# VHH binders against Phosphatase IMPL1, chloroplastic (IMPL1): the designs that were tried, part 1

Scores and structures below are computed, not measured.

Target 1, 311 residues: Phosphatase IMPL1, chloroplastic (IMPL1), of Arabidopsis thaliana (Mouse-ear cress) (q94f00)
Amino acid sequence: VLSEVSDQTRYPRIGAKTTGTISPAHLLEVVELAAKTGAEVVMEAVNKPRNITYKGLSDLVTDTDKASEAAILEVVKKNFSDHLILGEEGGIIGDSSSDYLWCIDPLDGTTNFAHGYPSFAVSVGVLYRGNPAAASVVEFVGGPMCWNTRTFSATAGGGALCNGQKIHVSKTDAVERALLITGFGYEHDDAWSTNMELFKEFTDVSRGVRRLGAAAVDMCHVALGIAESYWEYRLKPWDMAAGVLIVEEAGGAVTRMDGGKFSVFDRSVLVSNGVLHPKLLERIAPATENLKSKGIDFSLWFKPEDYHTEL
Below, numbering starts at 1 at the first letter of every chain, in headers, positions and changes, except where a header shows other numbers; antibody chains are not in Kabat numbers.
F, E and O are the ipSAE of ESMFold2-Fast, ESMFold2 and OpenDDE, as the mean of both directions, binder to target and target to binder. V2 is 0.75 times the mean of E and O plus 0.25 times the DockQ between their complexes.
[cut] marks letters that were taken out.
Atom coordinates printed by the task and the answers are left out, and those that the model quotes come from them; centres of patches stay.

## First folded at step 3 (VHH; from q1 with Y52W W104Y)

Design q17
Fold by OpenDDE, look of step 6:
Structure q17 (fold): chain B 311 residues (1-311), chain A 119 residues (1-119)
Amino acid sequence: as target 1 above (311 residues)
Amino acid sequence: ELQLVESGGGLVQAGGSLTVSCAASGFTVSDNYMGWSRQAPGKERELVAGIWSGGSTYYADTVKGRFTISRDNAKNTLYLQMNSLKPEDTAMYYCARGPYKSGYPFDYWGQGTQVTVSG
C-alpha cells in the first residue's frame, strides 16, 4: 500500500484548495448522507424481479435512477438550498452563482444493475469553484441473494476512506504486474476504436484489463489499491467528480488522457496509482493526441452556464 | 413504434436564423433526455444541444449564445432555434432521444435535416 505521498510533483492536484465558507467536515457529512440515502433506494430495488422484456428492465432502471436521484437531491437541498446541482437524470438545478456544484450519478453501472451483475454505485461529489471538495461513492458488491455495500469517501486534503478506514493506492511500479481497468461508451466512434486498441495493447502487456461498467466503482478500486489504473473517454462530470477525488486522496494521480490537467468537465480521464502514470501515458497520450488531430472534440462539456471555476 | 422526424433545414446566409423541428411519436419528449447533434462532411457527429426531462439545457461551446433548444409538450416536438449562423454550422442536424442514460450518445435518431450556411 502506497503511503499518502502522491505524485504531486508531476501532476497538479485537482482537489479544491479550499471549501469556502463551508467546512470540509460538513461537506463530507452531507455528501455521505446523500450517497447513503440514494443507496438505500437502490438497495430496495436491487432484489426486484427482472422482467424479461426490454421495456420492463428499462423501466426498472429508469425508476430506480430517478428515485435515487430524488432522494439524494432532497438531502442536498435540505442542507444547502442555494447550491447548484448537476444530476444525470435531473440535469442542472439551482443558481449558477453558487460556488458549489454537486455532481450526482444516482446509479452508476445501470447495465450491471439491470442484470444483477456486480458492481454498480451511487456517486456523489461536490465541487468548489470547479474543483472536487468532497466525495462519497457507495459501491454495491456481491450479487443476487448476497448484496452488500461498501462506502468510499474523501475530502480534499483529508485522505480517502473505505468503510471508515484509510485507503491507499498500490505501489505497483510495473505495467506487467498491474491490473488495469477501462470503460467504453455506447457510440462506436473514433474514440471508441482508439480505446479498443488501447484495451488490446494493455491486455497484452499487463496482467489484464477489466471492463467493469461503472466508472465510479472503477476509480474506487484504484483508490483501494486492488487495481492500478482506470481510463475512459467521454465520461460526464457526474461519472467522475467523486471518484477522481477519492483516487487523488488515496495517493493516486489524475489527468486527462493526453496528460494534461484534469477537470471534471473534460472528455477524458486517466487515474492511476501515480507510479505507473508516466508509463501509461506513453501509450495513452499519443493515442489521444491522434484523436485530437483528427478533429475529435475534447473541449469542456456539461459545465453549467455561468458557473464560476478556478481550473 | 418510435419515430423522430426532423424538418426545417435549408439554405441560409451567414448571420441568418433558422429553426429546425423534430416531431416525436411513440414516446413522450418531455419524459426523456433529448438532443440535437450535427454531422458535417468528414467530421464526427457532435452533440450541439440537449434538454433534460426536467427542462435544464446543455449547449456545446461552439453554439452557446446562438442556439436555443426547446420543446412543445403539447405537440411532442423538439426545436432548435439557430441564430447568427456561420458557415461552420453547415451540417446534417439530427434529433435524438436518450432514454436509458442521459447525455450523448443517444439510442434513437431521426433521419436528419440538412442545414447549409453560405458565407
Scores: ipSAE 0.037, ipTM 0.550, lowest interface PAE 3.1, mean pLDDT 91
Fold by ESMFold2, look of step 6:
Structure q17 (fold): chain B 311 residues (1-311), chain A 119 residues (1-119)
Amino acid sequence: as target 1 above (311 residues)
Amino acid sequence: ELQLVESGGGLVQAGGSLTVSCAASGFTVSDNYMGWSRQAPGKERELVAGIWSGGSTYYADTVKGRFTISRDNAKNTLYLQMNSLKPEDTAMYYCARGPYKSGYPFDYWGQGTQVTVSG
């Protein structure tokens, strides 16, 4: 109950205050089952041939993505038939009056998957009235000839786990000793250009900045303590819902890239080990404010019109 | 051979209506997130409307209630019905397929069709 001590928190928590009528343990059980079931589909595909036509490779990715989504949806629907689901491929399914919204990325890191590069995952997060309540990410590791997985999970207030063991962010307290991660979208717009400059600047002052290609994996690596921070513009709810809770429950900080309070429906995210968060924002927040001054809105994107929140 | 071909643009009086269409080949429209974006001279591209494979839709606040995205799965074609058009809707309208990569909504674009609203 020490987490309930009334003092000014450095950054507002983003996790749900309650899981509603479904207990944290029950919600976590289903979220983990959903993510693992989707990951079984992906695991069956990881050794399929990739030295084929581009159309054949694109079909492999699409078929795997859809089959993983279908497997995840089957688990969710069988356990919670009235929950609202916001999936990468299936859109919005379920009772729009539900307090529960599942944000599913059945294959995070599709380019990496297509190449057999071992940085991709299945990411399942569930929101209660707009705030993350439970999450699981199943990460693929090893690569060709050596594929394996590890499972990250969290419930709001329950801590973060990897393969059932408690995890915590790193204690690195200087940017010059930090390993950082970012990502870039396909559109080469002002946000992309700004992040290229951030990338350049942070490579000058840190141990390096990785562009690994899977947002949920990047956030889990921060939660695990093997990287210190991750940021990216223009992500979608299914890219972020699970990872942000896992980072927060591992003791990390989560904000928008302007430093504001994060919502899963925002279009920017900065996660870190916490102690580095203000130092990172010293450069990242002004760059983000400059983008906003040009009319780019990073807030409440992709929020379903019919989904009621406490945001 | 992936192909998106927009058509149906033109000159329309303010308050009028227009439908633009996008014929797709090389993939199935109903299996993908599909959308319409627009770009006016000197402005950033703006996502106007989207439709997920399951049929759920998104609309930008600037067009909500006036524009309707739809698809014809038999013709593998995406549509945008634009009603109550305003001069500020003048733009090149692009059909787009949802991202192969996470991070941004679209990773493939058509050549666009011009919509010009006078008056």
Scores: ipSAE 0.000, ipTM 0.164, lowest interface PAE 17.1, mean pLDDT 86

## First folded at step 6 (VHH; from q17 with S102R Y104W)

Design t2
Fold by OpenDDE, look of step 8:
Structure t2 (fold): chain B 311 residues (1-311), chain A 119 residues (1-119)
Amino acid sequence: as target 1 above (311 residues)
Amino acid sequence: ELQLVESGGGLVQAGGSLTVSCAASGFTVSDNYMGWSRQAPGKERELVAGIWSGGSTYYADTVKGRFTISRDNAKNTLYLQMNSLKPEDTAMYYCARGPYKRGWPFDYWGQGTQVTVSG
């Protein structure tokens, strides 16, 4: 159970205040096992030869995604047969009457994976009534001939871990000293253009902006303290559910890109080390509001119908 | 090699129904996330409906209860049944495939089919 600390410098916490009838430890155990199991599938595929053709790469990605998700689902269903699941590949599975929703990205960073470029991840999070309760992200690091993994995990109120060690966001309090991360979707629309402008602006005023290509990894890097912030438009719940909890439990801040309270069902996310969050929002929020004013949709999406939430 | 061809668009009166189709070639529709997006003049393209490989579906709030996305695996074809059409549904409708993740949802698009709803 999370204790609410009245800190005006903090943004509303997104982590679940309670995990209901299931202990946080049990959720964490299953989340970690699920992510690990998926990662094992990905590891078997990571060294396979890459077909340079579009179809070949697509097939490899698809097959690996499906196999990873299937492995993850088996773990989840074996432990919690009545829980609701939102998987990137399989979609919505289970009964919406469940308070628990698993958000699964069996392979985040598929482009990187396809090319053998680090990094990508398996991301598994579980929500209780719409709020992240437990999370695990298995990051693939290194590259060809030296692939390895790094495992991030968190429970709401329990802190964040990397390879079993407690991790914290950086204390960097100046944008000029910050390494920032962002991502882009495939659609080159107003949101994309806006983010490109943000990318340019922040590249100018910070130590640099990385475009890594895996949202879960990006967030985990913020949680690890090797980057100060990550933001992106139009991510899906399975992309964000685990990473946002890990960041928050590492001491970071999570909001929408307009500065509002974040839900995993939002179409924008900003995570940071907390200290820089207001400074980042000075630029990001107006840009986001401009998009809203143009009629760009920022409503909640991919929330299962009839799924009970306390957002 | 890959191809998506939309059809079925046309002029329909408000309150009417229309079904648009998307014939796919070069890949299997049922093995991929597929979706329908639409773009009205002067507006950005928006996701209307999606269907996962597992068969679950997603709908934008603006079309929930009115539109149904489906597929025929034997025909390798995606469908969008549109009921209770409104003038605001007027747009070019595109089908798309989404095999890649994070940059979700789509990396390959059809040429679109025009749907016009008269008030």
Scores: ipSAE 0.033, ipTM 0.535, lowest interface PAE 3.3, mean pLDDT 90
Fold by ESMFold2, look of step 6:
Structure t2 (fold): chain B 311 residues (1-311), chain A 119 residues (1-119)
Amino acid sequence: as target 1 above (311 residues)
Amino acid sequence: ELQLVESGGGLVQAGGSLTVSCAASGFTVSDNYMGWSRQAPGKERELVAGIWSGGSTYYADTVKGRFTISRDNAKNTLYLQMNSLKPEDTAMYYCARGPYKRGWPFDYWGQGTQVTVSG
């Protein structure tokens, strides 16, 4: 039995070994409050009209992003005045000597939000010395006439929860029975082209590959066990910090797309139910190595200056 | 409507310094994420420095400690001060405005200014 568990967890864990001087329960409380407070802003905006000019829609998205981030920052600063923050809208704020770095995406899936397509979220992750320590994602579901949310959360070593109930990745053990998810950036570069080929190949051999449009949501769906894997190139730390911990704490595996140990400052991510991870890497890792041979840079990025890590 | 015009490139000796500028029109520099990217012959474009609307900054490891991004809001102009230049810094330098989108940080580019570091 232990050998089977070891086989499922053969990839290095990415979560923090400790939450430092702040208890897991305290970090969880604040990260959930932060994500929920941002989601209140997004919920207020979700019912505003979409049958308007493109400029009016773009302003709605921009205003919602900024207001959600401001609400999240208020919670974080009120509870931890000296923590370092990396926000999608506001950038780097706070004390670079802090062991804690908050990675904030105030609205993941902005195109989906703009269209009212129900796959977007607020994503808040906090790192301890470079490794995810606590996370919360508030996912918007239902869609027009039926909007609702559900809250995913995790602490390192504490498991993953959805609306307070423990969740686990699926036990699907064959790619032919798997539902997969990927995403694409808007630049049609070599990474984009490579991922289009991966998309085609996996569509041929799996139950399907979804392109849903919100990275944090995609990872939470893997953690919930309703999809088996998600991969994407070129995500930023705020896109990944929360979702990767939630997947890992739900029993899943997290690596770079070359199979190496993942950091939230990496430029690729593969998450899965664990059992399928080696099989997925058989195709994904060579594709990623080919990109490296073409000179595509996969070194760490967006790590705040002087932020100390144990990576 | 939107325009980014880079200037200040040129030939400089290794170890020297150079400042490149980017005059923006049609939008406000301080309301946007702005950045400098470069493309050397045979290489992909690389983000070397960025500045968020709130003033925080990002630098690629290859330029940290040598390059400084800044802006002058009265002139609506973005700057890149490049010190201790190396031949490896030879590239076309592009000023760019960042989008609200996942993936690449920029949705608009200037025409670029050539920086050539000899010897």
Scores: ipSAE 0.021, ipTM 0.532, lowest interface PAE 8.2, mean pLDDT 88

## First folded at step 8 (VHH; from t2 with P99E Y100F)

Design u5
Fold by ESMFold2, look of step 9:
Structure u5 (fold): chain B 311 residues (1-311), chain A 119 residues (1-119)
Amino acid sequence: as target 1 above (311 residues)
Amino acid sequence: ELQLVESGGGLVQAGGSLTVSCAASGFTVSDNYMGWSRQAPGKERELVAGIWSGGSTYYADTVKGRFTISRDNAKNTLYLQMNSLKPEDTAMYYCARGEFKRGWPFDYWGQGTQVTVSG
């Protein structure tokens, strides 16, 4: 009875087993409020002039980053004064004994934001004992003259939503029919070179590979079912914490690029619609093992010393 | 002008201790993510220790319990105290400053200071 057997997940879930002492609904409410409050700051900035000096543009990006982060921190601290916060701009704040760590990217896709290219977001994830428990990403869409947002959210075990509606990854079951996404850092190191080759290889075998420049957005597009996969080396916890939970809660798969169990403190991520995950790993995992043979560590890169985990 | 100047490296015996220092100019150490990386011959640079602007720290597993990162805000200086040194700690040690942007590792590096631990 092959046609009736549901597929089993082939990869360990990465979301927390529980949200701890805070209910899923309460944690979701605060994570959404935090992301939306940061996004209000970014929205105020999207219409500011970009045809200005390089210094003026750099200041706009920096000021927007800092203001978004501050707004997010105020929401989190007001609701959970003892939680740890790991922000892209502000380091660690909070009670070192807390099981909760907030991973905040106040402006994911800063180059896109600087250019007015409509692929950037505010990304807020909260971990419980090292595993994502709740997440929200507010994506900016439309672009100049028609800026708008949409809000992605998830709780561990609670499914994924976009603007309050349930979402699910695509059912595409062949790489040759897939739309794929990747990203690149600015340093042209071995991981960068490896990913350029993966980009080339997958362009040969798929409907196309996008490099759009905002990790949280890319993962939300996989969760929404409009793309089939996203991978990237050398991301930071705040780039990944929200997006990975949203993909998983939309029915997708999340691993390291070597196929191992993913942690938000790792140095590589592959997310997909699940069905394609093994096929993608056939090409991605050997490339990643080659990097490991050269001494590149895909282990806990940014794990704070003061945060208790089960990792 | 932004500069990072390391000092304090040298030859030490196994089991000994050494403190390396990094004097910063052109920016405030306590406002930035700062780190110590090391590079042994034939190996990629390894982040050994980091300290966030808020004061929380990171250590690589190979140095936990032996190394301590700290800063002196009055001197605008970053430190790495290295205890119980082993031959495998032999490397060029670099002070670094970074901003947490997608794809942006440390953006300023010192010249490095050599630490050599007897074999």
Scores: ipSAE 0.000, ipTM 0.182, lowest interface PAE 15.6, mean pLDDT 86
Fold by OpenDDE, look of step 9:
Structure u5 (fold): chain B 311 residues (1-311), chain A 119 residues (1-119)
Amino acid sequence: as target 1 above (311 residues)
Amino acid sequence: ELQLVESGGGLVQAGGSLTVSCAASGFTVSDNYMGWSRQAPGKERELVAGIWSGGSTYYADTVKGRFTISRDNAKNTLYLQMNSLKPEDTAMYYCARGEFKRGWPFDYWGQGTQVTVSG
């Protein structure tokens, strides 16, 4: 039995209720252009030879990251010179007095990119007073000799699109029929260990758990309805800002791992098709309690100083 | 060969100041995410401060206003200036680099330098 009930009423929405003086359409236009521009830079690099040396590969990744971000920044600054920017490579740029914060990941999935493995993306989101207002993710699909892109976009309250077509989360209402996605950071801390245990458990009870290596891509796959959930610890705002809006606008649910109201500045995220969200949270609860008992920090992080939020 | 070598740790009285350094080789500090983490006995390693290739900085709430991360590009060296030190700042301080990253997870660490703050 497939449920048609969305859990959007159960969990607080994270999307911006307003976009201030700038129209949602205008924000979306610039977000899409910015992501596309970054993606063009990445596309030029995807077919470059991979040097087998450590330094050669590192340089390719670094150069591509920086060039992509620079291209994105140029688009944003050209249209909104006074907006605040938080980029993965460049950090914080602009005046914190702005209500608008752009969260930019110029190349999500750098490991995949480095190896020529599909599932990396350019991710651009813009917040209004801390809440996602518009988002675009350009996913790279295919692989060597057949690279292509798929573009996701959303505005708060405007729905989610893939290549211009409306998308929706799946209606799967059983974990045993669900394909799940997770990710791991490089630091082997308690959160990492905990997530490994969750990975094991969910692998046992679901149709499988994928570890794709790009948070923005993972969330977009949930929004597209080809996966039922994604979760991960210790992501940064630029990793999540676009993807979480796209999931929510596709009819999915977004929370912290403990079920609390999500902010892009949180250290944990759980997204799902909505229907499965309570069941997932129930299974995750013991792990969450364990982490809290150990005094693991779940406070907000990477929030620009003095940036005004209505969280 | 990639190397990170920390130095400058030691014993300091509460309220005092200390600067730790990290000399890098095999890569360019200014082209990478760099940071300082610390680990106290019985506690998990925690991010203290970070610096983007573009020069922007991040600080943990526990050290904001007291610590300053910086770099000397000519020397290919990372620094952490620690002021108004507290006993709770006692830890092994590690220099780290991010390469194949999703944000700030680090993929390479130095051996660390011990900082001890006496009450």
Scores: ipSAE 0.047, ipTM 0.557, lowest interface PAE 3.4, mean pLDDT 90

## First folded at step 10 (VHH; from q17 with G50Y Y100D Y104W)

Design w5
Fold by ESMFold2, look of step 11:
Structure w5 (fold): chain B 311 residues (1-311), chain A 119 residues (1-119)
Amino acid sequence: as target 1 above (311 residues)
Amino acid sequence: ELQLVESGGGLVQAGGSLTVSCAASGFTVSDNYMGWSRQAPGKERELVAYIWSGGSTYYADTVKGRFTISRDNAKNTLYLQMNSLKPEDTAMYYCARGPDKSGWPFDYWGQGTQVTVSG
């Protein structure tokens, strides 16, 4: 079976080979605590009113984002005062000579959060020399009148968990039986148009394609085995760092949408249950190469300048 | 009422310098994610430079070391200092309030200011 093929002949692993001087258990403990602490801030906000002015909604989202990031940063700095941090809200903070870079999205799925639509998350990934070493995503579920969370986590080489239980990608081996997920940016450029055509075509040949609105959630659904694949152009490191490790540690495959080796600083991602990855790339990779031939750059974005990597 | 107004574009010789400005009203520049994007004829808009609300910056590889983003809180104004300009920098330059491509809560673009680099 394909799962018995070495990483070198199918898709290179994207997770770190080591967690460095910090043990896997310690790094996992802190990344989970960071994500859960941010999620406590978000949970306080989930029942606040949404039938308000644009300014009121904008302030609610902004205040929640900033408070969640601040809570996450306090956990990271208390445990690792010298680590480098890349946060969606606060930007680049800390010691650029550190081998560890924390990629923080304090509220993934901002539109969904603003509407009370139950697909958003707190996402915290930590890289060791450029490769994901540990990750946690706290997903919000249920919606108004019944908000709840579940916690996904992983360490490189340690497997993936949901609420402490080991998880695995699905075994679905045919696209016509697959549930797929994608997302769209708000700029209506060539990448957006290409992905609209991919969306249409995959809807014709699969069980359906979802557009749920939170990248970290979408990747966790692949890792959990309730969806078979997720792809999106133009994501940022904090959108992807945690989810990609969780998928890989659940037995899935992670690449760029051109099929190349994925880095958290790349601008496209395809994750899947692994079995379907080559068939998905048969359509997705040529579409992505066509975009690249038009001069669209999908590589190395938001990498802190002095951060040491082995990429 | 929220507005972004760019200015300072013009014709510049290759190797020259230019500063473009973006005056903001209806919100505080330093409390928000702000950026510059550009669009050359027949090309997609591309991010040029970004400044987080906390003051950290990011630059596209094509402009790194040549361009500097900054802000002036007293004037509520965002700046892009462009040095060592090349013909490839010719574009309409747009000021934007972030998040740039995510769109929520808002995605605000200015009218743009044309920068033309002759060579």
Scores: ipSAE 0.011, ipTM 0.532, lowest interface PAE 9.1, mean pLDDT 87
Fold by OpenDDE, look of step 11:
Structure w5 (fold): chain B 311 residues (1-311), chain A 119 residues (1-119)
Amino acid sequence: as target 1 above (311 residues)
Amino acid sequence: ELQLVESGGGLVQAGGSLTVSCAASGFTVSDNYMGWSRQAPGKERELVAYIWSGGSTYYADTVKGRFTISRDNAKNTLYLQMNSLKPEDTAMYYCARGPDKSGWPFDYWGQGTQVTVSG
């Protein structure tokens, strides 16, 4: 109906309106350095042999996750000692009185990493009062014998970059011409089943639905314009904080899967190139509402206690 | 072989306390996400508490201030201390392990231990 309205006017923006007392440029600098530092740790580990026992492989993943997060934390703490941190591995660190919350996934796509399969990333986002202010994702591309990285970054209102170049979502306006992406958790419950049905349905009507296994990578691919959409239930703030900002700053749309205003603390996310967003919601929103009607919990989660938000 | 064995469930009066335990084998509890979920008859399984490998904790709003999740690394055991129990806390309580992956964190579950709170 509102085909002439910009995507930014169709859905509430999620990016921070301000970065407070810290400049956007400084936040971006630190978030990029943090992600890069974590990525260096991962790069060192990615070339290690994979023909090891299950336990050995598990240990490699765990050690790499922890080492990457530790490296990222050192960068953040060195620059902003009073900021709050929410890390996938380390949890909550710091004082909740801070307006700044760093959401860190030191290794998104651990299964892919474990197998040496491409599509994993280091994801670092920083929120100002609950809204993404700056983000950086270092994607690992290639594979064994040819590993490389691609770096995404964004500031609220500053656009999105890949390897220092401006990026934009696609202009694809038909689902039948779209490449879509989704993900699945481990729990085979109603939400999982619902998403499996969505996966099936969209597979039938689109050029395909990918299941890559790394939320940050998936969102960055939408921002890069090589995919048109990504959705998933029950992601955590560290999974989404960086990617959603990068998508929005690339001109895309971000909502909950019921079409509501998104927070990084939500239990559902839908990102797209904006143009397709209404069409995608025609199917995704009813399915999500059905889950809600069944009593599935969609309340905010993993929000640090007493952390002040302007959501 | 991975194994999670819950224990400590039982009947308790409203306002009472109970501690359930989860003995893990085949992996190290402190290196993984660990959590408790519960499922009441006719209801969906819900997350109760969660502990990071780093030791940070998360609680559902329904149990915040009443329940405490903890672990003993030496015993490779997870615990849930439940205080001020209510009839609505009646459920099968499951211990779970989660990998370092996005989405729902748990990929392995115990058999569960029944907690019944009488009003």
Scores: ipSAE 0.334, ipTM 0.719, lowest interface PAE 1.9, mean pLDDT 92

